# VH-VL binders against o60147: the designs that were tried, part 328

Target 1, 175 residues: o60147
Amino acid sequence: MLEKNKYLYIFRHIQTNQVLLSQGNVLKKTALFQLPYPLQKPVAPNGMRPAKLRKDHWVPLLKVEFPNESMFQSVFMQLLNYRKYRSVQPLTSDLLKLPIPVRRRKIMRQEVPNTIADLADILNKEKFPENSVRLQLSDKSDSEYADWPPSVQIDSEEIKLSRGFREKTTVDEAR
Short names: E, the ipSAE of ESMFold2; O, the ipSAE of OpenDDE; V2, 0.75 times the mean of E and O plus 0.25 times the DockQ between their complexes.

## First folded at step 15 (VH-VL)

Design og18 (framework fv_lerdelimumab; at its last look DockQ between E and O 0.02; V2 from the best seeds 0.00; counts 0 for: pae O 2.6 > 2, placed apart)
Fold by OpenDDE, look of step 15:
Structure og18 (fold): chain C 175 residues (1-175), chain A 121 residues (1-121), chain B 109 residues (1-109)
Amino acid sequence: as target 1 above (175 residues)
Amino acid sequence: EVQLVESGGGVVQPGRSLRLSCAASGFTFSSYGMHWVRQAPGKGLEWVAVISWDGSNKYYADSVKGRFTISRDNSKNTLYLQMDSLRAEDTAVYYCAKDSGYKSGWYFDYWGQGTLVTVSS
Amino acid sequence: SSELTQDPAVSVALGQTVRITCQGDSLRSSSASWYQQKPGQAPVLVIYGSNNRPSGIPDRFSGSSSGNTASLTITGAQAEDEADYYCNSRDSSGNHLVVFGGGTKLTVL
């Protein structure tokens, strides 16, 4: 479907603030592979990668509409690469001083702003046409995490997605 | 590319029935509500009906309530409008329109080219 | 149900700026959207959510809202902008869940 091919959805875990990228508004089980495998096997939410996808634990962070699938794919792959890069970076001295659980929480809390910043950085580099990319956020204030290029039009309307599910529409809640 | 193609329009006598169809493509049809909007000749736009993504919710304008029935077949990516007890004032171009999905606003991001329904004796 | 009111006709000179206004109580609680309709054609969304432009819509089109009013502004009107323009909004107060303005015919001089 053409629509799925040009829409990027980013979800966050409601407890851990971990981030998953999705092509389309439905999270797939394979999305969990985006998360690092825990060295020690704690069960979610304390774990790095849950054993199973609990869709109800994920809420939408933002939605991006690209002009075409090619642009989507480019940005999607770059986002994954940015994440991977961060995951292999040495921990700062400050983080190393913290207990492991605290350290993990702190790192996870940064995933949302980092992901938003990554997206902005990627889009700044791509130099897409002006207002060719439409960005919708679940919280408009999240747009403040980064400077957006002219290619990005930030919608005044916030996305209203159910947890791990489709957007709630006006029709769904009309009465 | 999003496409909406209406069909089923024509000339019909008052009191008769007509069924319109709208074939949708280029988007996930089953993810969006769909609307019918009509426009009488030389007049403005009038909202007619809406159906939710799964067909569980339907709403109608007062002018057509009890006479028109909106439905959909997601397996066929098709929207329908069953029009019964047609009146002269129902004469219009009927557009199918895709629901935006936005909650704070209710608008239509894509429209078909419309199909003309003429009710005349 | 509430109604949206538009001026039936406005004119603008080529290259000049024109504002089309929509007024109604529904606009206090719902964002406005605007459609362009040329003769014999289907409406085309030009502004949504008060001030968002769909892809393909020229940047000379913009939207604004204040109180119970919404406006479509064309900055630097072009000949091809001659058309009918309709506003709409959600109306949760009655059975007409969606309301349209009466339309404004824009003539480009």
Scores: ipSAE 0.143, ipTM 0.658, lowest interface PAE 2.6, mean pLDDT 87
Fold by ESMFold2-Fast, scan of step 15:
Structure og18 (fold): chain C 175 residues (1-175), chain A 121 residues (1-121), chain B 109 residues (1-109)
Amino acid sequence: as target 1 above (175 residues)
Amino acid sequence: EVQLVESGGGVVQPGRSLRLSCAASGFTFSSYGMHWVRQAPGKGLEWVAVISWDGSNKYYADSVKGRFTISRDNSKNTLYLQMDSLRAEDTAVYYCAKDSGYKSGWYFDYWGQGTLVTVSS
Amino acid sequence: SSELTQDPAVSVALGQTVRITCQGDSLRSSSASWYQQKPGQAPVLVIYGSNNRPSGIPDRFSGSSSGNTASLTITGAQAEDEADYYCNSRDSSGNHLVVFGGGTKLTVL
């Protein structure tokens, strides 16, 4: 059976609040190249080599269902571009007053609200049909980081998976 | 007054290396991303590389990835481009350019005068 | 590809209006900025964020955008406007941050 990918899986690091984007429900080691700071010492000056993938350390943030593969690819690539763009933006004067390690930690903590805001911005600029994009969040309050277009339907049920998206089942969740 | 002054250009043979510098003044250098943009003789502008405020994030055009290294020294207000394994197609005027910041599209608000790099045998 | 396309050359008579266009899918989600370059000189920003002018740029320069197309308009062209004009935008492909148009050579007759 051949099926096209139409899901975007967004993960959050439990300690640093950094975000990873994935086209599959299991993170690949290469996803670590998305990170602006290595996981081992994220607040220190760093090289480009990412840390080892520790799947236990990544939890679900958001799952997005698109009506087709083309829309998925467009949004996914634009989100990756937004992440790169944000990493080279100017600092505000309030950040300049902070020591470098504290400044970096503050920047990393913003990846969750920034990713959600960027996703909404992209979806507001695309011409998607009403209620054609479904969002399911681990914490529904995170949807308040952005204003969503009519094309978006936010699922009433939160993601209750604690080990990434690997344990997605077709049966009801345990109580 | 914002000023960007490039140096280090010259004539070099294929396969060799060259290092460009850009001295910045008139703004808080350590707060801004910085770019290199090049222009081959008689041709258009081509973006080369960018570096974030602290040097932790760097991005390159596919044509130079793996050969060029962008770096900065915020204590000296200086941007660098280390060019290794130079090819004839790298012949260009290299401009240092300042990132304007975030909005509905970013732009280069200030440019240096450029430094000529000629790769020939 | 998401590269930006410009016509290589355009001409305008002194005092007349000319429009230079830039086309690419990146322009659907990102504003164009425009640069003027005279021979032997560095580029100069003339329009950013679709239609904003930096200090010192004459009001005869304006910008507009619609769909995948951005335009730079010079109303009442002067001799000193003869130059190459480049547009740029954010790259929508994911691999680059910046793409430039191929440039348009403006001749003032």
Scores: ipSAE 0.642, ipTM 0.812, lowest interface PAE 0.9, mean pLDDT 84
Fold by ESMFold2, look of step 15:
Structure og18 (fold): chain C 175 residues (1-175), chain A 121 residues (1-121), chain B 109 residues (1-109)
Amino acid sequence: as target 1 above (175 residues)
Amino acid sequence: EVQLVESGGGVVQPGRSLRLSCAASGFTFSSYGMHWVRQAPGKGLEWVAVISWDGSNKYYADSVKGRFTISRDNSKNTLYLQMDSLRAEDTAVYYCAKDSGYKSGWYFDYWGQGTLVTVSS
Amino acid sequence: SSELTQDPAVSVALGQTVRITCQGDSLRSSSASWYQQKPGQAPVLVIYGSNNRPSGIPDRFSGSSSGNTASLTITGAQAEDEADYYCNSRDSSGNHLVVFGGGTKLTVL
């Protein structure tokens, strides 16, 4: 019988290092709602929350195979909540010392290691059966951001990185 | 000396709107997430909403989603709560709370004295 | 379940030790904080990160966590400790980011 939504896909933005979580290997436009709401002034398309999803700017970071839908949904929801928690925590002293543009860039660069650490924290607490969860990374060294429980088997094969293309706007053409 | 001073509470009919303000002083307001927490008469504490340091992330309790809007103006050191479509169950003292954040939990190290909102017909 | 459960009321004799408990699944993965609230006053933080005291909180207050339970212990209870006590935690499994317990009224006899 066919299982649905037993894979967690995590994408990374090629320029900002921001992270998006997905139930499928193709990002839906609504995934952008996981990113911080745009500030009053517009942010560049590669900034905090882009105006539109550009699929060529989002590359695989990792995927996780779960044996069933229930485990997937539990981990997916918890990971989304961890991201919300981090987004509203007070800033650390090293971030507070930075000018706001630099601070935002550093916060975005922390999303990959933070998301990987949070995933491992969830999996350590869930007490899943040994080797029941398969993890595949685009860069296996990223597994070193966290300590993984016995339930996780890290795949020896890396995800092949897909090439992306940037969209050119008609505004540049009309100059 | 950290101070949080709420204002804008009052008596209002159901279905009406009210805007609460919280004036902050004695700390770098723009570095902290800020919360609203309410307490119905004779009841316990209920978390209402949070806004991130720069206002780019906002989250709400299920009981107020779609009716309340949290916002902030960092140039005025002021936190706001816009309350629309008010209901009797929204009657409470509303506290402004500063979150100093701790690893895997929350802690609110400073609270205002609160402002009473009464929704009565 | 993400709800935090506290006994509604607890009593202690003056000078004796009392433990106030807070239970919920979220406490397995979240540190707890504790707030004291006296009548007509705003809450005051007394314990954070499960067992840390803010400056100005007496040594008689301590906290602990194990499994799904957090505890606030007051050793040598004083008359001024009579208050309502609330725990809170992160809600890592639901849409509420912050969860408070229902509160415990402590009476010092």
Scores: ipSAE 0.578, ipTM 0.792, lowest interface PAE 1.7, mean pLDDT 85
ESMFold2 (binder alone), look of step 15: mean pLDDT 90; pTM 0.930

Design og19 (framework fv_lerdelimumab; at its last look DockQ between E and O 0.02; V2 from the best seeds 0.00; counts 0 for: pae O 5.6 > 2, placed apart)
Fold by ESMFold2-Fast, scan of step 15:
Structure og19 (fold): chain C 175 residues (1-175), chain A 121 residues (1-121), chain B 109 residues (1-109)
Amino acid sequence: as target 1 above (175 residues)
Amino acid sequence: EVQLVESGGGVVQPGRSLRLSCAASGFTFSSYGMHWVRQAPGKGLEWVAVISWDGSNKYYADSVKGRFTISRDNSKNTLYLQMDSLRAEDTAVYYCAKDEGYKSGWAFDYWGQGTLVTVSS
Amino acid sequence: SSELTQDPAVSVALGQTVRITCQGDSLRSSSASWYQQKPGQAPVLVIYGSNNRPSGIPDRFSGSSSGNTASLTITGAQAEDEADYYCNSRDSSGNHLVVFGGGTKLTVL
């Protein structure tokens, strides 16, 4: 289905530092399909319990306002493709010395800097007008993970979440 | 020296199954994403599937999604492609390919010799 | 379906320069890699990241890109360069991770 939206919200998992992309300020359980390392609990050999969306475990990382829906869709799709691309890239040499669980945690920790770098890379390759893209970061220091093009205006301010986002009763299953 | 050796190809009837293997040597197999790429007789290269270093992530071309399953056994340095519900249009030489990785693009630095799969009635 | 367009054939005289092109919107945001394939053989990577040569590839092979177009240039073509050449890139459309061009058959006269 099509969504008429020009806002991109990126959320960070409090414990794992994994990232979710959203086309609005509400996280849907289907967003969990984006995760390279799912938040799942083992149930049986070759089986996993479906991941549950705990909205209270996700915090806003950044919000981007695009000039129009077309530009939003282009950037959003490219970011999703970057995520898939990164998940199948070779391991760096420094990771090979680490036990597998520690290795995975280190890879997950890099999703925030990697997503910010990928967003900047996409925006540097797009031909957007000067100051036409509004970037709001929960922590302004996260802007240092990348070099931004002249099309981007950076603001550091609180990102408003939708009604009910932190409700304890809004736990959904996914997968 | 890096070497990839495919096996398991052959002639098979439509609707049947076939499993391909790719034996890897000369590099740390468990550190790399691995791909299957096919080429129909007289045609160009077509990407089929990829698997991440530990097998946690798998992606497929739309033409094979739901019918093919990529897997790996890092203890044996072997990549697999399970092909179910085979169709005539799946007839091709299947290559195993290693991606060295590069920012913003693919770098398939080593390919196997290929194994021919012929689907005919 | 191919997301990248290549001319099906091109010819070059021995010792002359030839350019093979690859065009598609994915190249606006992704680097191209180029592969040489001789009859009955597996493809060989000759250029990656639009303009880098792997070790062992002759310096007569070079690459460039601009906008939605990537090019492979062979300066001073040799007889052994006769082959099919394929480009590939990351897919920007969201449907695939890898897209290949249709291939260009190079004939060296």
Scores: ipSAE 0.763, ipTM 0.905, lowest interface PAE 0.5, mean pLDDT 85
Fold by OpenDDE, look of step 15:
Structure og19 (fold): chain C 175 residues (1-175), chain A 121 residues (1-121), chain B 109 residues (1-109)
Amino acid sequence: as target 1 above (175 residues)
Amino acid sequence: EVQLVESGGGVVQPGRSLRLSCAASGFTFSSYGMHWVRQAPGKGLEWVAVISWDGSNKYYADSVKGRFTISRDNSKNTLYLQMDSLRAEDTAVYYCAKDEGYKSGWAFDYWGQGTLVTVSS
Amino acid sequence: SSELTQDPAVSVALGQTVRITCQGDSLRSSSASWYQQKPGQAPVLVIYGSNNRPSGIPDRFSGSSSGNTASLTITGAQAEDEADYYCNSRDSSGNHLVVFGGGTKLTVL
């Protein structure tokens, strides 16, 4: 089986902090299916699935390079499952006490750290070879959200954020 | 598995043109910049050109500027190098290389096996 | 264009440590990448950034930088490490985006 991509990109919405997973550094419109569809159509800022992908509202959060596509796919699917699991869990009593807009904001604020923690948890369980997975973060401090297994080497450099689509490269910055 | 396969090399006389191709697979081709790097026989590596992911930006080494044209067809996952006005000093193995996208420098994480271009009378 | 200089050749005894250094003004503002090339083969990226190893690269390879220098260190050299090693970086002159060092031939004794 031919590998297509071994790179996981996680994008963050600049307003809502919602998270989208991507195979590769270009965010596809189909990624929006990862977001919950409300019973009542809300606007994107309310933390629900927008009708259209506004690429300029998403920035890379982190990049993961796997040894191969198979490992990528395994982790990718697990991440989706973790998200789904959380989405179906009952809300805590504390959250239920809050107005719906406030509640939604609070939940969305946790998507980034939760996703990072999920990733770490999954990688801890996978027991990949030492230093076989390369993790690069837009904010290095985000790595503190979780303990990483020996399989993960954290890049010493942060990824450059590119609003609208993908990680910004040096070619993009060239004049 | 990432694969880059160069083709189009051969023997050509000075002043003639040659077009190289690089077929890419195993990664999202349209997401990355691509480079050409050449190596003269028994010599070191020389960067030739780069093209951005969407082809909107192209840059060349001074040694080939005005003579070579880098391009790509993302629908075909193919990188090209049009070489015009070839000179003897252009004789080299030409590699296509994938740009890793590293922000603080250049990192070519995958290379083809190269194609030999020989310019001789 | 900016230049990167490397020693043309270095030797290391099997199991010992060797450092290959790249020097140039461009290294003050950009990181170096290192490539291993064996005879008749294409270059292989072994280190980039301060100390990033691509998947599949042994941990005996490491990178460092200081001032206008970057170094590739092989700790516990193996016979298979015999190869030419090239550094590259951004070109600070603006005429070339990429500049390569002249290469270092590493012999494992």
Scores: ipSAE 0.018, ipTM 0.610, lowest interface PAE 5.6, mean pLDDT 86
Fold by ESMFold2, look of step 15:
Structure og19 (fold): chain C 175 residues (1-175), chain A 121 residues (1-121), chain B 109 residues (1-109)
Amino acid sequence: as target 1 above (175 residues)
Amino acid sequence: EVQLVESGGGVVQPGRSLRLSCAASGFTFSSYGMHWVRQAPGKGLEWVAVISWDGSNKYYADSVKGRFTISRDNSKNTLYLQMDSLRAEDTAVYYCAKDEGYKSGWAFDYWGQGTLVTVSS
Amino acid sequence: SSELTQDPAVSVALGQTVRITCQGDSLRSSSASWYQQKPGQAPVLVIYGSNNRPSGIPDRFSGSSSGNTASLTITGAQAEDEADYYCNSRDSSGNHLVVFGGGTKLTVL
């Protein structure tokens, strides 16, 4: 049977393409802390942390199965730290020339490829055993954002669920 | 001619508050993440906090989390550190630092001269 | 809390070569940067990205990395190189985005 906390679930926002990392196949409200804090304005800019989690706005991007919880914890924490590092990086000159709302949208559009590249970078550097990590994507072409190490086996089947990662339950699965 | 100039240091009693400022010039301040780094007398460097270019992301060392608040005013090219509930172990020279933005690591290429904070009973 | 370990002190004779090391698990996924600090002064960046030298830093300063270890090498040490040297990196396993080593005091004999 499956072990708790050995799966990484990654969600994409349907409008902004922002990314949320999750330990569970259903997003918790605490995942919103990964989003930027709204500046003190009457109306928060698009892509800032909303007051409520709208689960219908977040769809599966990918999931990763690790051999054990220790490997999962290591990769999960590193990936969160990569996202924090990126959030404090300086703007490039092409971003600086853009009005702030356009600039934020351009930054957000890079989250999917950046997160996938960062995941691959972590996995390349961790030197996990060959074929020990199973990756499944909602769109297999997204695997092209990175070069994957021998430790990663990319599932031939795409995630077909339009919401969440929960598969249907059967009698034999529920056992 | 990048310059960072800290101010607002001084002697305060434990439990009191102090606000540090860092005036920036010679670069586009609003495009950079900014850091506070401190150094206790005779000790090494300790990272304190960082704030993103627009202030929407802030991160803190565990030793100051919940007591210190980093902020910025891009219209004034100024970085701030609000230090509440000060303790003796907060005694240090406080530097502001600019990160050049190196993806695989950090590169603090410009530092201020530092401002001394002494927390003494 | 991730740690970067440096020897507390190292000595070198004038004109000789010295290597200062920085060790920690975060260096497997993060490049190191090196800072020189002279008494009463702010730190100065001397190496970033493991082996890149900022403009204005003498070419006697070089950097390298292998596994979980980063090194700063000063070839032909000068009297003015006497200083404290710090490395830093990302923190791959904790809330501290930036981790500094404890520092190495370089004495030029």
Scores: ipSAE 0.786, ipTM 0.893, lowest interface PAE 0.6, mean pLDDT 88
ESMFold2 (binder alone), look of step 15: mean pLDDT 90; pTM 0.932

